# Ledger of designs, part 16: VH-VL binders against G-type lectin S-receptor-like serine/threonine-protein kinase SD3-1 (SD31)

Target 1, 127 residues: G-type lectin S-receptor-like serine/threonine-protein kinase SD3-1 (SD31), of Arabidopsis thaliana (Mouse-ear cress) (p93756r25to151)
Amino acid sequence: EIQLGSKLVVGENTLWVSNNGDFALGFFNPPGLLNRFSIGIWFNSNSIPYDQRKVVWVAGAGVVVSDNSSYFELTRNGELVLFDSLLGVPVWNSKTNRFSVSSALLRDDGNLVLLKDREEIVWQSFG
Key: E = the ipSAE of ESMFold2; O = the ipSAE of OpenDDE; V2 = 0.75 times the mean of E and O plus 0.25 times the DockQ between their complexes.

## First folded at step 5 (VH-VL; from x10 with light chain S30Y R31T A50Y; framework fv_gevokizumab)

Design c1 (at its last look DockQ between E and O 0.06; V2 from the best seeds 0.00; counts 0 for: pae E 13.4 > 2, grease 19.1 > 18.9, placed apart)
Fold by ESMFold2, look of step 5:
Structure c1 (fold): chain C 127 residues (1-127), chain A 122 residues (1-122), chain B 107 residues (1-107)
Amino acid sequence: as target 1 above (127 residues)
Amino acid sequence: QVQLQESGPGLVKPSQTLSLTCSFSGGSISSGGYYVGWIRQPSGKGLEWLAYIYYSGRTEYNPSLKSRLTISKDTSKNQVSLKITSVTAADTAVYFCARDEGYSYGSPFDYWGQGTLVTVSS
Amino acid sequence: DIQMTQSTSSLSASVGDRVTITCRASQSIYTYLSWYQQKPGKAVKLLIYYASSLQSGVPSRFSGSGSGTDYTLTISSLQQEDFATYFCQQGYSTPWTFGQGTKLEIK
């Protein structure tokens, strides 16, 4: 379960992973783009070559950030934000800062959800 | 350039329903991923946030007033409305509508109307 | 509810002065704080969001700082048009709450 204030930073190469390990959320290079990074969800299997992974969701329909200091944050007021640190601007957010989000969860079906009171889904990536 | 304008009744009697309208120009309430909110300031008191409506129609209310508030939108008229039921003298205030574009941390209200005074008096 | 306190209700200053206006939250708000300017008869204007980020079109003499519970708005060289009332607002947790305002007046 992903707590308010959690970040993924491009250069740290870290992931949010579903409880059973089947799905990962993290930064990746879109094909054909040098030094550009999108945030997405993919099936997390060691049997699939890294360069052949299938991304099942991408924040903001494939918006990108430009450098290793850029980040994806579950903010303390409950929104997911993709921030381009080189340009100094956010490039996408979930617009959920008024939904009383308490946490996020990458579910075992690959759906990233934002939760109220750790139970009620108030936003989801597939929705 | 986004502009907001409040309109309201000016004077309303106790126990009636107060109806307020926020009209937009220079942008659509159905796009952009932003919230529209209502904030009021009673005379001699601070600002009080009342309600928000998301462009999708999702709403949120100040818990202290939730049972008396209804916020809604009419996208064909580019308007957001607030109703407050069972008003008392404590509801006398200047009422503002304001926008939050939803991309910035800290829920900033980037555009405000000029406000409309509502007096509750018998 | 998070209470926002601006302990100074009015300040007197002269054109060219450096002015600091303070705001305290009743709990940590993690820099989710905005500053506004209001002049009589005018729409409220956003100056600063996220404690220190300058809103587009706002002069660079305005700046914000702070963390935790303590936040400040600074005007580095006061101009005639800066005499107004200034409000802080937290955007960490609903209900959104505002400071009571600090009126900046010509000395």
Scores: ipSAE 0.006, ipTM 0.552, lowest interface PAE 13.4, mean pLDDT 84
Fold by OpenDDE, look of step 5:
Structure c1 (fold): chain C 127 residues (1-127), chain A 122 residues (1-122), chain B 107 residues (1-107)
Amino acid sequence: as target 1 above (127 residues)
Amino acid sequence: QVQLQESGPGLVKPSQTLSLTCSFSGGSISSGGYYVGWIRQPSGKGLEWLAYIYYSGRTEYNPSLKSRLTISKDTSKNQVSLKITSVTAADTAVYFCARDEGYSYGSPFDYWGQGTLVTVSS
Amino acid sequence: DIQMTQSTSSLSASVGDRVTITCRASQSIYTYLSWYQQKPGKAVKLLIYYASSLQSGVPSRFSGSGSGTDYTLTISSLQQEDFATYFCQQGYSTPWTFGQGTKLEIK
């Protein structure tokens, strides 16, 4: 599970990975963009080059951030936030602060879920 | 190159269950590909997406037909199957199996079978 | 659901012509748009994905462009084997949907 306060930062090349390893969530460069990043989920396979891996979900459906220490965070308030450090503003928010989110989980089917009481799905990427 | 081949009953009576099979050659359904799906095309009309199954086993269905569709895979046979229950004349179409290799963004189907015609008639 | 519209159901052209086929989405699909070629008795063929990326093995005379809601498939110099029906498909959100197709016929 992903704890409240967990954060991915552009340039650190860290990922959130499903328990079975089949899916990963992290920053990627949308096609045609070299210095902009989106947050997405892709099938995690060594047989597919990183830059060719199919993204099956993108936060904000095309929202991008700079490579200047921008980050994606599961906040203490239980929201997923994509923050552009260059602009100094959040550019995407799951708007889930009212759902009493306790944790997140990238499921083995590639679905990112936000959980209440560590069990109830109150938000999901594929929903 | 992976090749897909659809097989079906050709003719099905109304209210019966239509069973389709997609067989793979030149590769495995458990290697390389990202998902396998079914698309159909009534005569003289456009294509309609029905369902697909991910490598992980996750399934997605067209909401308009979800209650009647079941997609599954059998890795031991290198096959993907589709079942459609309670068929009517509206289900008469050419049924295609298609595979996404996962080398692109979006949801393209990289490789298609030639399709199999299924006619629903009493 | 996102509706895909190909306003031209059929068009006539000659070998050597520059041909453009258009596709419109009912909402922005952020370049998650593919083009397919269909010939009778043959497997559907992927030509373009992500609006402008050429599928491996597809001749360079095929190209795609567009963003937001409006997209085009262009054949720079039509060849005899290019007479077929062309479909667009959005891959932005499920259910995946296709245009009704544009049949390219010999003039």
Scores: ipSAE 0.016, ipTM 0.628, lowest interface PAE 7.7, mean pLDDT 89
ESMFold2 (binder alone), look of step 5: mean pLDDT 89; pTM 0.917

## First folded at step 7 (VH-VL; framework fv_gevokizumab)

Design za1 (from z04 with heavy chain S106R, light chain D28S; at its last look DockQ between E and O 0.03; V2 from the best seeds 0.00; counts 0 for: pae O 6.1 > 2, placed apart)
Fold by ESMFold2, look of step 7:
Structure za1 (fold): chain C 127 residues (1-127), chain A 124 residues (1-124), chain B 107 residues (1-107)
Amino acid sequence: as target 1 above (127 residues)
Amino acid sequence: QVQLQESGPGLVKPSQTLSLTCSFSGGSISSGGYYVGWIRQPSGKGLEWLAHIYYSGSTSYNPSLKSRLTISKDTSKNQVSLKITSVTAADTAVYFCARVRYDWFRGYSSMDVWGQGTLVTVSS
Amino acid sequence: DIQMTQSTSSLSASVGDRVTITCRASQSISNYLSWYQQKPGKAVKLLIYDASNLETGVPSRFSGSGSGTDYTLTISSLQQEDFATYFCQQYDNLPLTFGQGTKLEIK
């Protein structure tokens, strides 16, 4: 489980990984863009290059941030926030601060979910 | 061990189409993690980026020349090509191809392998 | 478009000299800058990437520094093979743009 306050930062090469290891969530540079970064979920296969792995979801339908310590955070208020540190603004959030979120989980089916009481889904990446 | 080599016509008449080829050895244009770009240098002037293509086929062009440029790849020949239509004397330059580093996490970085360049003169 | 300016087009120096070549961007490029060496009839060589990182196989006498809009390539003790043209290139945004070059010549 992903605890409140957890953060991913562009360039730190850290990932949130599902329990069985099949899916990963992290920053990547979408091919065709110049040093702009998205948050996405992809199949976590060590046998193929990262840019050939299937991306199954991208936050904000492909919203991007700069490489200036921009970050993706599960805030203590229970929101997922994608923040562009160069622009100094959030570029996307889950709008879940009123939902009593206790944690997040990247499920073994690749669905990122926000949980109340570690059980009830109050938001999910799969629309 | 990757090497790039440009080939072109040497001389092209005004209004014709200039065609250039970048040939790879010691590696494949289908390798992930790289762009291939075209850069030119007119005599006594600076370098100008023209276009690049990602191994998956996505392309980008310098806006100042976009209407006249086409970049493409031929995986079976291990080649990247550039065409410039309706050439004028302003297109006279040494043309380079280069490989550009790309990493999924770290992004776009640098042109780590260049060809030796090929001179193209536009003259009647 | 981001303009890259190398204010010195030509520089004369002797073997053993310390040489500094500068590059200025028209806006902050957040260290997305490479330095290249160009010699006639030879492929261009990458020297420095991300403003200060030495490319593998490049001699340690080469170094890069700077931030924001102002960047510097330094050759600490010039060797005979270092006489060439040096140029910077930004990769913060498209179109990719280059400095016009600084030609380093024998005194």
Scores: ipSAE 0.442, ipTM 0.779, lowest interface PAE 2.0, mean pLDDT 89
Fold by OpenDDE, look of step 7:
Structure za1 (fold): chain C 127 residues (1-127), chain A 124 residues (1-124), chain B 107 residues (1-107)
Amino acid sequence: as target 1 above (127 residues)
Amino acid sequence: QVQLQESGPGLVKPSQTLSLTCSFSGGSISSGGYYVGWIRQPSGKGLEWLAHIYYSGSTSYNPSLKSRLTISKDTSKNQVSLKITSVTAADTAVYFCARVRYDWFRGYSSMDVWGQGTLVTVSS
Amino acid sequence: DIQMTQSTSSLSASVGDRVTITCRASQSISNYLSWYQQKPGKAVKLLIYDASNLETGVPSRFSGSGSGTDYTLTISSLQQEDFATYFCQQYDNLPLTFGQGTKLEIK
């Protein structure tokens, strides 16, 4: 499970990975963009080059952020937020602050879910 | 929320260069995930896509007008500009700027925010 | 270029009517199709994207359907504020292209 307050930062090679290791969530460069990043979920295989990984979900369907320490966070308020540090603004938000989100989970099927009381799905990437 | 506003000369003589400006409010033209594009509409006719520019500066043009079009951006002014050279009466139209969503797979998507448009008449 | 054709340039209807507007592409556009509403003096409004996805804030009486080359915008129960011109647009390939528009008028 992903705890409230957890975040991924551009430039840090950190990922959120499903329990079975089949899927990872993290920053990647959209095609043709070298210095901009999107946040997404892909099939996690070391045999597949980074730029050829099968992406199954992207926050905002292509929203990108700068490489200036931008971050993707599960806020303490229970929202997934993609923040562009260069612009100084959030560029994507799950808008789930009213759902009493307690945690997030990247499921083994690649679905990122936000959970209430660690059980009820109140938001999902595949939804 | 993001708003777009077009500005132009209103009247341009044939063979001159038409300069248009799209001003952003409520957001930055440098926001990732979007293009800013220009679309025009002659009176009583359909819409014609002219060009768009990505926040990185990458540009695309309608091939039928590419030789006459230049799209650019000024981050400091939060504006996107379009120039059309050698105008004729055929360039008389309402000119719109719009925000085009980025598509991860295709590179562009739908236009979710539009300006109200500015009329430009080409006449001697 | 991909040509977008709206066979009906104008359509008359009454409040409460079910209205259908069609759009045809010269080749398959793989559901990369948007519908827009245009009213005089107002900004063009995105209604539907990806053929069938309702844009946020758009009334549920609007819906989009279709595949391949043929697409449809439907207004289940026409409201007074819906009288306007409607355009389809493909974004499967550049250049982006629009239909010629369908003006929905009061009968």
Scores: ipSAE 0.023, ipTM 0.659, lowest interface PAE 6.1, mean pLDDT 91
ESMFold2 (binder alone), look of step 7: mean pLDDT 91; pTM 0.932

Design za2 (from z04 with heavy chain G27F I29L G32Y; at its last look DockQ between E and O 0.07; V2 from the best seeds 0.00; counts 0 for: pae E 15.4 > 2, placed apart)
Fold by OpenDDE, look of step 7:
Structure za2 (fold): chain C 127 residues (1-127), chain A 124 residues (1-124), chain B 107 residues (1-107)
Amino acid sequence: as target 1 above (127 residues)
Amino acid sequence: QVQLQESGPGLVKPSQTLSLTCSFSGFSLSSYGYYVGWIRQPSGKGLEWLAHIYYSGSTSYNPSLKSRLTISKDTSKNQVSLKITSVTAADTAVYFCARVRYDWFSGYSSMDVWGQGTLVTVSS
Amino acid sequence: DIQMTQSTSSLSASVGDRVTITCRASQDISNYLSWYQQKPGKAVKLLIYDASNLETGVPSRFSGSGSGTDYTLTISSLQQEDFATYFCQQYDNLPLTFGQGTKLEIK
C-alpha cells in the first residue's frame, strides 16, 4: 500500500512494486529518449532486459519530464501528480482530489488503484 | 501532407556499398513520436524491415543485417540515409522508407506513410 | 524473431464478396499487429493498426480482429480497388517482421 505523500523521483531508481512483485511502477526512458522520462507500469521480471521492458500503462499517455529531479507523487490531497521540476509545473494529474483518496495500491494484476477508506476504488489506471 | 521518397543508385556491383536516401516532407525528425525506417522487398517476396532511426538519433537494426547496416539522419535536410556494405545478389530488392508512429507500450508501431520505393539491383 | 504466417499466399474473389485473410504469429504479440495494402506502382498503405483500429481515411469495409497469435483482416464487401496484396506486421518485438503477403486476385 502506497501512503499519501509518497514520491518517486527521477534518478533515485525507486519503484512502487505490487505485493507479488510481478509489476512495478516507476520512471523510464521512452524509446529513443535518454534525457526525458515517463512514469509507467511494467511487468517486473529480472529475465527481461530494461530495453525490452513492456509497459502496460503510462501516465498521461505520452507526457515526459526532464531529468532534473522531477517526481511522481501521491499527494496529501489524494492525487497522482507528475511534476516537471525543470519547468516547475505539474504535467499530469489524476484529478482525484475530490474522491477522498486515502491510499494507493499497485495490484498484482498491474492495475494502479486509488482507494477511499483503504477499500473503495475511486480511480484506476486500467479504467 | 506527409510524403517520403527514396533515391538510390539503381545498380550496384557485388561487394560495394549501397547508399540510399529518404527525403521526406510534411513532418520533421525533430518531432517527438516518429521514427523513419527502411524496409525492403525482393521481387516476389515479402517485406523485410532493415532499420529505423528516431528523432533523438537512436537507431535500431535488423540483427541479421546489423553488421552491414548504417542508418543516419540529416534533420536540416529532412533526409534519412541507409548504407549497406558488402552487397550481394541477395540484396537486390525494392527499398522503401516509411514513417513509423511511436507506440508507448511497445516502443515501436505501425508505418503510416510509405515512399514509393526504389529498385536496387546488385549485379556484376 | 517472431515469424508471421499468412494463411494463404493468394486468394481469388469477386466484387461484393466477404474476404478474410488470416495472420498467425509464432508467439503472442499482444495486438501489436498492423495490416497493409500494397499495389504495384503505389506506396504501401496502412489499413489497420493495433489489430483492430482502422487507420484514418481507410474505408469502413476493412476491419481487423484477433488476439494472442491469431489475427484476421476482413473486407466486408470487396470493391474493385481492393484487389491487391495484403501484409500483416508485428511490432511487439524487434526485429519488426511481416507476413509473406496475400495476393487478392479477381476471380
Scores: ipSAE 0.019, ipTM 0.660, lowest interface PAE 6.7, mean pLDDT 90
Fold by ESMFold2, look of step 7:
Structure za2 (fold): chain C 127 residues (1-127), chain A 124 residues (1-124), chain B 107 residues (1-107)
Amino acid sequence: as target 1 above (127 residues)
Amino acid sequence: QVQLQESGPGLVKPSQTLSLTCSFSGFSLSSYGYYVGWIRQPSGKGLEWLAHIYYSGSTSYNPSLKSRLTISKDTSKNQVSLKITSVTAADTAVYFCARVRYDWFSGYSSMDVWGQGTLVTVSS
Amino acid sequence: DIQMTQSTSSLSASVGDRVTITCRASQDISNYLSWYQQKPGKAVKLLIYDASNLETGVPSRFSGSGSGTDYTLTISSLQQEDFATYFCQQYDNLPLTFGQGTKLEIK
């Protein structure tokens, strides 16, 4: 379960992983874009080389950030934000700061969800 | 202490260009987190947003006045300027500049610190 | 454009009264609303942001509430310094727009 304030940073190579380990969310370099990174969800199999893993969801339909300090954060106000540190601006957000989000969860079906009171889905990646 | 101060001509004739300057201290428009904007208020009336300028130089204008407005900045002097062309009596107002606190979620938010305002009269 | 309506242009009240000022948006603004206080000769003061969050340094007798299209500023026990004009402002979409103002006058 992903707590408010949790953050992924491009240069840190960290992932949010579903409970059973089958799905991961992290930064990746989209094909054909040099030094550009998107946030996506993919099937997390040790038997598949990293560059062959299939991305099943991308934040903002593939918006990109350009700097190793860029990050993806579940903010304390309950919004997912993708921030480009080189440009100094957010490039995508979930617009959920009014939904009383208490946490996020990457479910075992690969769906990233934002939860109210740790139980009610108020936003989801596959919606 | 964050402060903003407007300066302008006081009196301008119809059809001329009105030029206003906002001088500020206690923050910089070279860093993420703030816009500077202009708002006006005709005597005894409500507030009307005119324009914002972002640290990158990006601008937003009220569409009803956009063709007559130009906002610009001089980051090294901590100044933001507004020009309004082809003024009429309808442009008579108190003009305020304000710091706009960036909301990480919406990109535009509250005007958290205002100047005292400067009266501009367009007189024929 | 999103129109902001304050249906009451002036209110008369006495020190100690509870005062409620209303603001209606022409569409859902998702609580992206601020309240301001304006006194002659003084800088406009931000009171409330995000519909209900009290700005730093603002007395706790001020509160904001509402959702969707309907928003309210409440002063729980009116003080002498609270006689002023109050404006709401939306920041959900450009252009930024303000209510017409509600002048709070001494009775």
Scores: ipSAE 0.006, ipTM 0.527, lowest interface PAE 15.4, mean pLDDT 85
ESMFold2 (binder alone), look of step 7: mean pLDDT 90; pTM 0.932

Design za3 (from z04 with heavy chain G32R F105Y; at its last look DockQ between E and O 0.06; V2 from the best seeds 0.00; counts 0 for: pae O 7.3 > 2, placed apart)
Fold by OpenDDE, look of step 7:
Structure za3 (fold): chain C 127 residues (1-127), chain A 124 residues (1-124), chain B 107 residues (1-107)
Amino acid sequence: as target 1 above (127 residues)
Amino acid sequence: QVQLQESGPGLVKPSQTLSLTCSFSGGSISSRGYYVGWIRQPSGKGLEWLAHIYYSGSTSYNPSLKSRLTISKDTSKNQVSLKITSVTAADTAVYFCARVRYDWYSGYSSMDVWGQGTLVTVSS
Amino acid sequence: DIQMTQSTSSLSASVGDRVTITCRASQDISNYLSWYQQKPGKAVKLLIYDASNLETGVPSRFSGSGSGTDYTLTISSLQQEDFATYFCQQYDNLPLTFGQGTKLEIK
């Protein structure tokens, strides 16, 4: 379970991983780009290099950020936010501040869900 | 189609605050995937980027002028504004506003729509 | 800041000529480069983005090429309406910066 305030930062190689370890959420370079990053979910396997892993979901359906400590955050207000530190702007937002999100969970099927009261799905990546 | 039009005072005295307005037509200043920026050009010189405002309202400034710049937006009027404080002769220029396109592979990319610019002269 | 330098500030050419304008960045800008056309009394016009992509509505006689630090705008056959000032601009890093411009004049 992902707590409010949790953050992934470009360059830190940290991931949010499903309970069974089959899926991971983190930054990756879109094809052809070396200095731009997207946030997405992929099947997690140590046998597959990062640049060869198939992404099953991408935040914002086509949004990239620069390096320079850009980050993806589950805010304390219960929103997923992708922030470009170079531009100083949020470039993607789940817009879920009105849903009383209490936590997030990357499920074993690769679906990222935002939960109310730790059980009610109010947002999901596959939805 | 989207069109931008700058408006300003034309003449400003040194040390005063310059206020500029960029008015949109044919589209919204708050369209996702776009930024709105200000660029200026002194006579016979190149272009200088000043500031951008994201559709969400977040701002970015040229570090060399950040302390004097304030960019803002009024969604109800479909306008972006720029204020420059403590102006000097060095601030004499044609001021442009432009829409900046942001896409998946380019990121913060091209300025696809420009205003015609407005001349501002700083003189006593 | 990233400095953008165009090889020439002015260039004379005739209608029908092949014209090239070069732009050099002080560091690798990874093809995050646009070209613009400026005419007096007219809005600046985007020509090329991402170094080589032709903007919608721009004549095919315009093209962009290059990589790393060196980029080129090419007009394959110059037309009368192409006499103008051309600027390159990088968007790899903030602050955004422009070349000094190249004025294309009638020979």
Scores: ipSAE 0.017, ipTM 0.643, lowest interface PAE 7.3, mean pLDDT 90
Fold by ESMFold2, look of step 7:
Structure za3 (fold): chain C 127 residues (1-127), chain A 124 residues (1-124), chain B 107 residues (1-107)
Amino acid sequence: as target 1 above (127 residues)
Amino acid sequence: QVQLQESGPGLVKPSQTLSLTCSFSGGSISSRGYYVGWIRQPSGKGLEWLAHIYYSGSTSYNPSLKSRLTISKDTSKNQVSLKITSVTAADTAVYFCARVRYDWYSGYSSMDVWGQGTLVTVSS
Amino acid sequence: DIQMTQSTSSLSASVGDRVTITCRASQDISNYLSWYQQKPGKAVKLLIYDASNLETGVPSRFSGSGSGTDYTLTISSLQQEDFATYFCQQYDNLPLTFGQGTKLEIK
C-alpha cells in the first residue's frame, strides 16, 4: 500500500508497483513528446520496447510537466496531486480531500484506488 | 566501443535518389533505449537534423523534408539507411549518422556517438 | 521550431585563456541542451549534456552552465587541441535544432 505523503519525482526510477509486480505507476516520457512527462500506469515488463509500452491510464487525460523536479504526491489530506515545479502550481488533482482517504493501492489489475479505512474504495483510476 | 561509419555515393545528379548507409561496429543498432539519427551540414553552415529511427523500428522525420526522406534499418547487417528523393544542389552536404539515448523515465538525451561524416555533392 | 542562436561565429584565443561560448534558445528549453565539438573530417564529440553534465571522458576544463533560454560553454585554460567549432543543440522538442556554431581560432 501507498501511504499518505508518498511522492514520485520526475527523473527518479522510483515507481508505485502492484503487489504481484505486473503494473507500475510512475512518470514517463511519451515517445512522441520530447522531455514532457506524464503520470501513468503501464504493464511492468522490461521486454517491451519503450515506444511500444501501452499506458493504460494517464492522470488528467495526458496532462504533462516539463521539469525534472516535478512530482506526483498522495498528500496527507488524501489527494493525488501532479505538481509542475517550473510553474510552481498543481496541474492536476484528484479532488478527494473530503473522502477521508487513508492510503492508495495499485491493484494487480492495474487499477489505482484510494482507500478509506484501508478497505473502502472512494476513488479509482478506471471509471 | 561503439563506432559509426557513414557511406554514400560521393556524387549524385539532380533529381536522383541519394542513398546513405550508417554501419555500426562494437555494438548493435538494436540496443535498447537508442535512436540512430541522420544529420547533415551544408558547406560552412550549421547542422540540420533529418530523421531518426528507434531500436523498435519507430521513425521520426524533420517536417521540412519529410516527404522526401525514408529511414530504415537492417538488423542483420547492423546498418541504418537514409534515402532522400529528388535531390537538388541544396542537398549538397556532409552527412552524419549519430546514436542518441532515450529513456522512458528520464526522457530524450543527447547524441553520444557520431560517425566521421560523408560528403555528398549534387551536381549536374 | 526552437531556434538556437550562437551570436559569435568566430572567437580568437590563446593557449591558457579562459573561453566562454554562448547559446540562446528562442524559448525555455528546461536545460535540455548539449554542447558538441567539431573538427574538420572527424567525428563530432559530445562534451556536455543537460546543460551542465560533463560527458564521460571529456576533460574537466570543459563546463556548461545556464538555464531557461541562455546557456554557456566554458573552457578553462585553453589547450592546443581545443581549437575547433562548438555547437549547441536543444532536445526539448522536435525538430532537433542546432546553433550555427562558434569557431574557436588561434590568436
Scores: ipSAE 0.367, ipTM 0.778, lowest interface PAE 2.9, mean pLDDT 89
ESMFold2 (binder alone), look of step 7: mean pLDDT 90; pTM 0.923

